# VH-VL binders against UPF0305 protein MTH_811, part 17

Target 1, 155 residues: UPF0305 protein MTH_811, of Methanothermobacter thermautotrophicus (o26902)
Amino acid sequence: MKGSDALIMALRNMAATLGVYDLMEVRVFLERSCRFVQERYRAIYVDAYMSMVVDSVLDLKAGFSGTPEMDDARYSLRDALKRLDEINAPTIVGLTVLYRTYVKGEPLHPPGTPFPGGFEVEKKDGVHYCPVKDKQSDNPEALCDICIARQSPLP
Key: E = the ipSAE of ESMFold2; O = the ipSAE of OpenDDE; V2 = 0.75 times the mean of E and O plus 0.25 times the DockQ between their complexes.

## First folded at step 8 (VH-VL; framework fv_firastotug)

Design v1 (from t6 with heavy chain D105W; at its last look DockQ between E and O 0.58; V2 from the best seeds 0.00; counts 0 for: pae E 8.9 > 2)
Fold by OpenDDE, look of step 8:
Structure v1 (fold): chain C 155 residues (1-155), chain A 123 residues (1-123), chain B 108 residues (1-108)
Amino acid sequence: as target 1 above (155 residues)
Amino acid sequence: EVQLVESGGGLVQPGGSLRLSCAASGYSISSGYYWSWIRQAPGKGLEWLARIYHSGSTYYNPSLKSRLTISRDNSKNTLYLQLNSLRAEDTAVYYCARHPSYYYWSSGLFDYWGQGTLVTVSS
Amino acid sequence: DIQLTQSPSSLSASVGDRVTITCRASQSVSYSYLAWYQQKPGKAPKLLIYGASSRATGIPSRFSGSGSGTDFTLTISSLQPEDFATYYCQQYDSRPLTFGQGTKVEIK
């Protein structure tokens, strides 16, 4: 069995145990985590994150088996797991990060996610761009380095 | 409720070292937040000194990096600061503070502060 | 490093006055990562505003923040007796984290 297949199976098994209560807990966690997001964006981010979590769980429960999106330019799965452990990420958050990044090949923020200054995550010609990608390069605890998004070009 | 209590301040001679402690309660310093030391000279502004993540990752103010060491003991839920080669200008109230979250927008803010401990450097 | 310069360094005002404090950055503060703190004598700073314009929990509505880029403003719409204190801006866009020199609001 390929490592990627093992990952998908593990994520499916994990997702199968999750219910409405777990999702409620995730929302509470996200709301607390976003409590110092600027007020005008807070609800948007919480909803965006929650949607990512819900979609991931639903996809996995439905038996999604898409093509893994591993990129040699990104951190290995092992490194990602270590990072998630170091930040004590909730299980469902870890599940979502791993599924979205390494299975679905999607950014850790969906396209349309706004950032202060009139910026947003964008998808152009199949490539995802994030306005804050490089801003997190000096943050060793950030997960941006494993995110598939590239730095948005300067206006 | 999170509480921070600094200790270890006092009178120190020039050329000496200070070692300060910050005892945290109500929250574990190993749970994923950043923690910082900030100082304030008498009648002056605030100066950020160093930051540590619960995992041990550190960042120092470049102007003081060579003299500073920030550390933590998870078992004691305590933050530490050591500053060597003390000068008169190091006289200040030293605060420990928590960053409200390690998640993006709030990682550089300070939501909880200790009462501060005074260090006086004088011969 | 991003230097923050507050204006004025001190001001005198009366209860009920509108007070405005400015904070200018030596370079652009990305994404409005700018906070304001209030400090009273013998106390630690207290967070008032984050993200340039968002009030922290429990902060009265008379406090407001605005600005972007290099220019930020803290406004107290109607000064109250308990508002006489020193106010600091702080950027958390880049390390090292830096504060303004402070603005002391004194009673006239």
Scores: ipSAE 0.554, ipTM 0.869, lowest interface PAE 1.0, mean pLDDT 90
Fold by ESMFold2, look of step 8:
Structure v1 (fold): chain C 155 residues (1-155), chain A 123 residues (1-123), chain B 108 residues (1-108)
Amino acid sequence: as target 1 above (155 residues)
Amino acid sequence: EVQLVESGGGLVQPGGSLRLSCAASGYSISSGYYWSWIRQAPGKGLEWLARIYHSGSTYYNPSLKSRLTISRDNSKNTLYLQLNSLRAEDTAVYYCARHPSYYYWSSGLFDYWGQGTLVTVSS
Amino acid sequence: DIQLTQSPSSLSASVGDRVTITCRASQSVSYSYLAWYQQKPGKAPKLLIYGASSRATGIPSRFSGSGSGTDFTLTISSLQPEDFATYYCQQYDSRPLTFGQGTKVEIK
């Protein structure tokens, strides 16, 4: 058994506990949470997050076989699990975070996710940049410190 | 939907203490969001005081940090603000308010406010 | 800290007038994280505008916001009787969260 196999098995077990109601509840929550996002971004932002969540769940239910990107993680897997437990993260949130970070090697906001002012999550020279990472520093439930993205340089 | 009702205001002597309460209904304070206290002195503008996250984590306006404690009781669905060493400048209407989301783009906005409770500091 | 200064501090206007209120920040407000609130006497503030230019749900189209960087404006295109109130800008770019000193809009 390899460490990556144990992680993938754990993620598949988490995905097995999720159904259509879990996905519907996430969408309702995101739409409510984004009601004050500038209107030109709102639907695109919600759709981007929902696509990421849906794809993660479906990949794992279908028996996804991939190579984890452990070297790109900002935190060790142990530290990430501790953080998710401290936040009391819902199963679907935890699954998405762990899948994105340790299996796909991608930031918690998909590349191209729009932000006010025309900014987006970008990948340059193999490094992901997030325009809002520093803005979440005072949010204790933010997972930006385990996200592989760095803060975008000053504009 | 969400209702916030402040209480605990009134007259207090300089150097005294008070504990304000904010009873929430229509939403559980432990389910998410940030919750803040804001005050408004008579005829003056608004001043943000402190916030508490649903997990219990707290953050304070640095100018007032040494005299404030924000807290909550999940079983009563109630937020509290303890203010010590009261001064005449603390005379104000005190509001509790909810932030609409903990996401960065709206975590500093206030979508629900209580009616306010008046605190008067006099000798 | 980002300090916000509103102009004017007060004004008198008639029903139907166009009213413009400005808010100047002591440093740039990133991503247009600036909001406007309306407050009537004895009431809590009500959110009007967020993200500098987006109207909150249920806010009439006569309210509009604009600006970026350090200079922001709130415009009421045709003042109504219910619009006589005090208006505040608020930045949510950095800690601590701060408000402008307010602009009182009074009936002539």
Scores: ipSAE 0.011, ipTM 0.626, lowest interface PAE 8.9, mean pLDDT 78
ESMFold2 (binder alone), look of step 8: mean pLDDT 87; pTM 0.902

Design v2 (from t6 with heavy chain D105M; at its last look DockQ between E and O 0.62; V2 from the best seeds 0.00; counts 0 for: pae E 8.2 > 2)
Fold by ESMFold2, look of step 8:
Structure v2 (fold): chain C 155 residues (1-155), chain A 123 residues (1-123), chain B 108 residues (1-108)
Amino acid sequence: as target 1 above (155 residues)
Amino acid sequence: EVQLVESGGGLVQPGGSLRLSCAASGYSISSGYYWSWIRQAPGKGLEWLARIYHSGSTYYNPSLKSRLTISRDNSKNTLYLQLNSLRAEDTAVYYCARHPSYYYMSSGLFDYWGQGTLVTVSS
Amino acid sequence: DIQLTQSPSSLSASVGDRVTITCRASQSVSYSYLAWYQQKPGKAPKLLIYGASSRATGIPSRFSGSGSGTDFTLTISSLQPEDFATYYCQQYDSRPLTFGQGTKVEIK
């Protein structure tokens, strides 16, 4: 079968094994990793990420119809899998990243996600922009290099 | 209790080399945190030297990059700093430190520090 | 590199005094990625403030931070005996990570 169909089937099989405990595991992981995130943004970030995870899992459990378009992602699937293993991402996080990147073609933070300084993820003329992508260039735990968003233009 | 213990300091001659160790206990250095080396000359401020991510990825202060190697041994739960071509200006207390590694907004902070090891370059 | 200059370099104060320390950056620090540390003699630094104004876990409310862009302040509203130490600002906006030169707070 086609590569994208094989990926979708694998993701559906993974999603079928997930439940409330897996969602709690993601929240615990996020809260641990964000303990020094500025207080104003911590809950907003955690809630936005959790909503994205829940939506991805529900889409896959519902048997998402159609043959979705797959972006020609900048980061090969093999390299993305290796990267997710290197950061010890929970299975459900890996599922969400792969689904959004290679199946939906959507950024890891949805448009409108706020960042300190009044910046946000935007979509303009079919292209997604993230205000902090370049700021993550020296953070190997960040998944920005496999995210489809480009760096927002300089202010 | 999470602890970081530096060792390998002491008196060294100018032009020599030095390998510092940072033994971690109470957690695994492979568990997702960044580790840095930071130094402080006697009576002076702090200078960040280098960091290593649990996966092995490294980043160096450009002013010291040619003389500096950060590394680790996961089996010994130990971080290392190799500094070559030592000079009087390298006299300092050398600290290892851990920082949160998950997200950009908290990257670059240091939440645990070792007690430090003194390196003196003289004679 | 972003250079941080603290002022004053030292000060003398009494228990109960309000103390203000400034940190000036050579260029703007994005997103207020500025931290403050306390260091007592013979000890490693301890994180006080992150994000310019957020207190780290367990830090008393008498410590507060403010500022943005190039100008930041640390304030101790009512100095306690355990607060006599050296204080450092640190930027974590860009690499290399850099620290201020320190401000020593001594007993008058």
Scores: ipSAE 0.021, ipTM 0.615, lowest interface PAE 8.2, mean pLDDT 79
Fold by OpenDDE, look of step 8:
Structure v2 (fold): chain C 155 residues (1-155), chain A 123 residues (1-123), chain B 108 residues (1-108)
Amino acid sequence: as target 1 above (155 residues)
Amino acid sequence: EVQLVESGGGLVQPGGSLRLSCAASGYSISSGYYWSWIRQAPGKGLEWLARIYHSGSTYYNPSLKSRLTISRDNSKNTLYLQLNSLRAEDTAVYYCARHPSYYYMSSGLFDYWGQGTLVTVSS
Amino acid sequence: DIQLTQSPSSLSASVGDRVTITCRASQSVSYSYLAWYQQKPGKAPKLLIYGASSRATGIPSRFSGSGSGTDFTLTISSLQPEDFATYYCQQYDSRPLTFGQGTKVEIK
């Protein structure tokens, strides 16, 4: 079995154990985690991430078998797992991060996610751009280096 | 409720070292927050010293990096600060503080503070 | 490093007055990662404002924050007796984390 196949199977198995209660807990976690996000963005962030989580779980439960996005130029799966462990990421968050990054090939924040200053995550010509990508380069706890998004160009 | 209690302050001679402790309660320091030390000289402003994540990842104020060590003991739910080669200008109240969770762009804030512990460097 | 300079360093005001404190950064503070704290003598700082304009839980509505880039302001719309204290701005855009020098609000 290819490593990519093993990953999707593991994620599917994880998703299969998740129920409504787990999803409810995720929302509580996200709201708590976003409690110091600027008020005007807080609900947007919580809802956006919650949607990502729900969509990921539903896709996996439905038996999603898309083509994994395993690019050697990106952070390795092994290192990603290590990072997730180091930051004590909740299981569902880890699942979502891995699913989006290595299976769906999508950024850790969806396009349209706003950032202060009138910026947002964008998708242009099949490439995802994040306005804060490089800003997190000196943050050892950030997952941005795992994220497939590129730094948005300067306006 | 989260509580932070600093200890270890007192009178220290120039050239000596301080070792401070910050006992946390109401929350585990290994659960995903950052923790920092901040000091305040008498009648002066606030100076951030160092930050640590529960995993052991650290960041130091470059101006003091060579003299500072921030560490933690998860089993004791305690944060530590060591500052060597003490000078008179190191006289300050030293605070430990918690950062909100990293996950959503708030890791640089301080939501909970200890009462502080005074360190006086004098011959 | 991002230096934060508050203005004024001290001011005298009366109960009921509108008080405005400014915080200027030596370089742009990205994404409004600017906080305000209140500190009373012998106490640790207390978080008032985060994200430049969001009030922390339990903070009265008379406190407000505004600004972006290099210029930020804390406003107390109607000063109350318990508001006499020292106020600090703090940026959390980049490390090292830095504070303004403080603004002491004294009773006139």
Scores: ipSAE 0.474, ipTM 0.856, lowest interface PAE 1.5, mean pLDDT 90
ESMFold2 (binder alone), look of step 8: mean pLDDT 87; pTM 0.895

Design v3 (from t8 with heavy chain Y104W; at its last look DockQ between E and O 0.60; V2 from the best seeds 0.00; counts 0 for: pae E 11.1 > 2)
Fold by ESMFold2, look of step 8:
Structure v3 (fold): chain C 155 residues (1-155), chain A 123 residues (1-123), chain B 108 residues (1-108)
Amino acid sequence: as target 1 above (155 residues)
Amino acid sequence: EVQLVESGGGLVQPGGSLRLSCAASGYSISSGYYWSWIRQAPGKGLEWLARIYHSGSTYYNPSLKSRLTISRDNSKNTLYLQLNSLRAEDTAVYYCARHPSYYWLSSGLFDYWGQGTLVTVSS
Amino acid sequence: DIQLTQSPSSLSASVGDRVTITCRASQSVSYSYLAWYQQKPGKAPKLLIYGASSRATGIPSRFSGSGSGTDFTLTISSLQPEDFATYYCQQYDSRPLTFGQGTKVEIK
């Protein structure tokens, strides 16, 4: 079968093993991971990421029927899997990243997510721009290297 | 509670070498976080030197990269900093510190520090 | 490298005074990735403020931070005896991570 069909099947199989307890554990993980984000943005980011995770799991459990956007990925699926394994990504995080990147073709920060200084993830001429991508280049846990967004210009 | 204890400081001649140790307790250095070395010359401010990620990857302050090596021994839960080609300007208290795990938005801050070990490079 | 310059280098104040310390960056610090630390003699620094304005756990409300871009401020609204220390700003916007030169707050 095609690479995209194999990926969708693998993601559906992973989603089938996830339940409410797994979703609650992700919220705890996100709260801890965002503890040094400015307080006024912290809830926004945790809620945005939780929504992204929940939507991805529900889409896969219900049977995804959309068109995969594999060709927009910055890195091959093989490289993304290696990257996720290197950071010991939880299954549900890995599932969300792979689904969003390779199936939906969307950035890892939801579009419209606000950043200090009035910046946000934007889409312009078919390209997503992320204000923080380059700042994470030496962070081994950052997933920016597999995110489809490009670095937005600073003012 | 996480604790970090540095050791291995002392008097060293110019051009010499020294290895500093940072014994961690209350958390495994291989289980998460970044682990850094920072120094402070007498009466001066703080200078970040290098860090090692819990998986083993390293990053160095470019201005000092050629003379420093950060490493670890997971079985002893201990970080190391090798100092080579020492100069008088390297006289400082050397701290190890932890900074928080990853997030897509930002890299970490130093939430736990050791008590420091003094390195004196005689002129 | 982003260089941070603090002002003043030292100051004398009495218990109850309002104290203001500034930190100026050589280039813009994106997204307010600026922290403040307190260091007492013979001790390691302690995190006070992160994200320019957020207090770390257990830090009293008399400590506040503000600013963006290149100009940042730490304020102690009513100085207490335990607040006599040296204060450092630190940026975590870009690598290498850098600190200000410090501001020593002494008892008058």
Scores: ipSAE 0.006, ipTM 0.537, lowest interface PAE 11.1, mean pLDDT 77
Fold by OpenDDE, look of step 8:
Structure v3 (fold): chain C 155 residues (1-155), chain A 123 residues (1-123), chain B 108 residues (1-108)
Amino acid sequence: as target 1 above (155 residues)
Amino acid sequence: EVQLVESGGGLVQPGGSLRLSCAASGYSISSGYYWSWIRQAPGKGLEWLARIYHSGSTYYNPSLKSRLTISRDNSKNTLYLQLNSLRAEDTAVYYCARHPSYYWLSSGLFDYWGQGTLVTVSS
Amino acid sequence: DIQLTQSPSSLSASVGDRVTITCRASQSVSYSYLAWYQQKPGKAPKLLIYGASSRATGIPSRFSGSGSGTDFTLTISSLQPEDFATYYCQQYDSRPLTFGQGTKVEIK
């Protein structure tokens, strides 16, 4: 079995075990994690991520058969797993991160997600850009280095 | 609730070393967050010294990096700071503090502080 | 390093007064990575504002923060007796983390 296929099967198996309790857990995790995010963005981030989590779980439970995105030179799956463990991410958060990054090929924040300074995640010519990508290099709890998004060019 | 209690302060001679402890309760220092040392000279402002991540990763203020060591003992849930080659200007109240690190907007803040411990460097 | 300069260094005010403290950065502070702290004598600093304009939990509404780029402001709309203290701005845009020199708010 190809590595990418093994991943999606593993994620499907994980998703099958997830329920309402896990959704509660992820919300608690996100709310705690966003405690010091600016108030005007906090709800946006929490709600957006919750939606992503739900969508991911539903997709996997439904037997999503998309093409995995593991053939690029981004952060290795092993290191991603290690990182998720280091930040004590709930299983469902880890699942979502892995699914979006290595299966869906989507950024951890969707296009249109706002950031302070009038910036947002963008998709241009099939490439995702994030305005804060390079600012997280020394933040071990940030998952930006795992995210497929590139740093937005300077304005 | 998170509690931080510094200890180890006192009178030290120039050229000596300080070894400070910060006992944490209410949260395991190995479970998350950044943990920093910050000092404040008498009647002066605040100076960040170093931080350690719960995984053990460290970062130092470049101005003091050569003299500073931040560490932790998970079994004791305690942070440590060592500062060598002490000078008079190292006289200060030394605080340990916690700061969140998840999400880029929350890193670098200090939400919990200890009461501080005074170190006086004098002959 | 990003240096933060507060203005004024000290001020005298009365209960009920509107107090404004400014913090100027030597370079732009990205994404409003600016916090304000209150410190009383013999005590550790207490977080007041984060993200330049968001109040920490339990902080009264009379405290507000504003600004972006290099210029930031802390405002106390109506000074209360318990507000006499020293206030510090702090940036967390880049390491090393740095503080302003402080602004002491004294009783007139």
Scores: ipSAE 0.465, ipTM 0.865, lowest interface PAE 1.3, mean pLDDT 91
ESMFold2 (binder alone), look of step 8: mean pLDDT 87; pTM 0.900

Design v4 (at its last look DockQ between E and O 0.48; V2 from the best seeds 0.00; counts 0 for: pae E 9.0 > 2)
Fold by ESMFold2, look of step 8:
Structure v4 (fold): chain C 155 residues (1-155), chain A 124 residues (1-124), chain B 108 residues (1-108)
Amino acid sequence: as target 1 above (155 residues)
Amino acid sequence: EVQLVESGGGLVQPGGSLRLSCAASGYSISSGYYWSWIRQAPGKGLEWLARIYHSGSTYYNPSLKSRLTISRDNSKNTLYLQLNSLRAEDTAVYYCARHPSGYYYLSSGLFDYWGQGTLVTVSS
Amino acid sequence: DIQLTQSPSSLSASVGDRVTITCRASQSVSYSYLAWYQQKPGKAPKLLIYGASSRATGIPSRFSGSGSGTDFTLTISSLQPEDFATYYCQQYDSRPLTFGQGTKVEIK
């Protein structure tokens, strides 16, 4: 059995056990993580993450059978699991991060996510760019270091 | 509500060492946030020294890293700063301060609660 | 390191005056990662403004911040007796975190 098949099976099994109360737990986690974000952006970020969580759970419950994007991941699965444990992430958050990173090959902020100064998460020539990735390097709760996006280049 | 109380200041000789304490109340230092030490020389501005995350991870001002150590005792809800090889320029009021943790793009370098400060005077 | 220089170093003003303090950075401060603090004699600093223009909780609307890049401004639209203090800007774009030298606002 391939390691990627084992991951997908584990994620599908986890998704099968999730319900509405798990989504409530995620919202509490996200609100804590965004507490000191400027008010005008806080709801946007929480809603974007909630949408990603819901989409990931629904994809996995539908029996995802696509080709995993694991060779595009910037971090090993072992390191990602360690990081998720260190922040005491809810199980459904961990599921979402692992699915997005190692199965979909997509960044943890959707493209188009706005930031002050007119910056946004963007995709150019198959590469995702995040304007704030390097600014989170001293934040242990940020998951930017396992995100596939690169730091946006200086203008 | 959240309160920070520094202690351990006083008069020290050049070349000496000092350990400062910051007793926190109203919030557990192991439950969240970043905790920093900042100093202010008399009649001068503020200088950030070091921070410790609630999980224990540390980060130091590079210019001072060789001479200082930040630490904590979770059972006493207390932060510490050890300063070595003291010089006259280290004379200052030393503050501990809390700053937000969690995800956000504006960085965790903002300080929302400060202690009252403790004065360290290095002779002459 | 990003050095911050405030202007003026001190000023005298009357209650009701509009007060403007500038903070200039030695290099661009990304994403408006700039804060302002108020410090009264014998007290610790208090956060007024973060993100260049966002007021901290409980800060009166007479305090406002603006600017980007290398030039930032704190404005007090109508000075009150409790506003006589020293004001500091602080950048949190890069480490080490650095502060301006301060601007003392005195009663005239």
Scores: ipSAE 0.012, ipTM 0.581, lowest interface PAE 9.0, mean pLDDT 78
Fold by OpenDDE, look of step 8:
Structure v4 (fold): chain C 155 residues (1-155), chain A 124 residues (1-124), chain B 108 residues (1-108)
Amino acid sequence: as target 1 above (155 residues)
Amino acid sequence: EVQLVESGGGLVQPGGSLRLSCAASGYSISSGYYWSWIRQAPGKGLEWLARIYHSGSTYYNPSLKSRLTISRDNSKNTLYLQLNSLRAEDTAVYYCARHPSGYYYLSSGLFDYWGQGTLVTVSS
Amino acid sequence: DIQLTQSPSSLSASVGDRVTITCRASQSVSYSYLAWYQQKPGKAPKLLIYGASSRATGIPSRFSGSGSGTDFTLTISSLQPEDFATYYCQQYDSRPLTFGQGTKVEIK
């Protein structure tokens, strides 16, 4: 079995055990984690994250059979797992991060996600851009270095 | 509720060293937060000194980096600060403080919980 | 380093007054990574405002923050007796984290 196939199977097995209670818990976690996000963005972020989590779990439960996006010269799966462990990420968050990053090839914030200053996550010519990626380079808890998004160019 | 209690302050001679402790309760310092030391000279403003992540990653104020060491003991749920080659201008109340979770980037530089502070006086 | 300069350094006001404190940064503070704290004598600072304009939990509505870039403002719409204290701005855009020099609000 290819490593990518093993990952998908592991994620699918994990997703199969998740239920409504887990989703409720993750919302509580996200709301708590976003408690110091600017008020005008907080609901947007929480909803975006919840949508990502729900979509990921549903996709995996439905038997996602897409081609994993593991060929990019980004953070290795090994290092990503280590990072998730180091920050004590909840299982469902870890699942979502791994699924989006290494299976779906999607950023950890969806396109359209706004950031202060009139910026947003964008997708241009198949490439995802994030306005805050480089700002988080010294933040061990941030997962931006794992995220497939590139730093948005200066306006 | 999170509580922070600083200790180790007192009178120290110039050229000496201070070693402060910050005992945390109500929350484990190993659970994924940043922790900092901030000091305040008598009648003056606030100066950030250093930050540490529970995994050991550190960041220092460049102006004091050569003299500062921030560390933690997860088993004791305690934060430490050592400052060497003390000067009179190092006289201050030293606070330990928690940063909100940095998992979501916008909160990693704030201080939501503070200790009561411990006074260090550097004098001959 | 980003230097923060508050204005004024001190002011006298009466209960019921509108009080405005400004904080100017030597460089642009990205994404409004600016906080305000209140400190009373012998106590640690207390977080009032984060993200330039968001009130921390439990902070009365009479406190408000505004601004972006290099210019930020803390406003107390109607000063209360318990509001006499020293206020600090703090940027968390870049390290080292830095504070303003403080503004002492005294009773007239």
Scores: ipSAE 0.451, ipTM 0.852, lowest interface PAE 1.4, mean pLDDT 90
ESMFold2 (binder alone), look of step 8: mean pLDDT 87; pTM 0.903

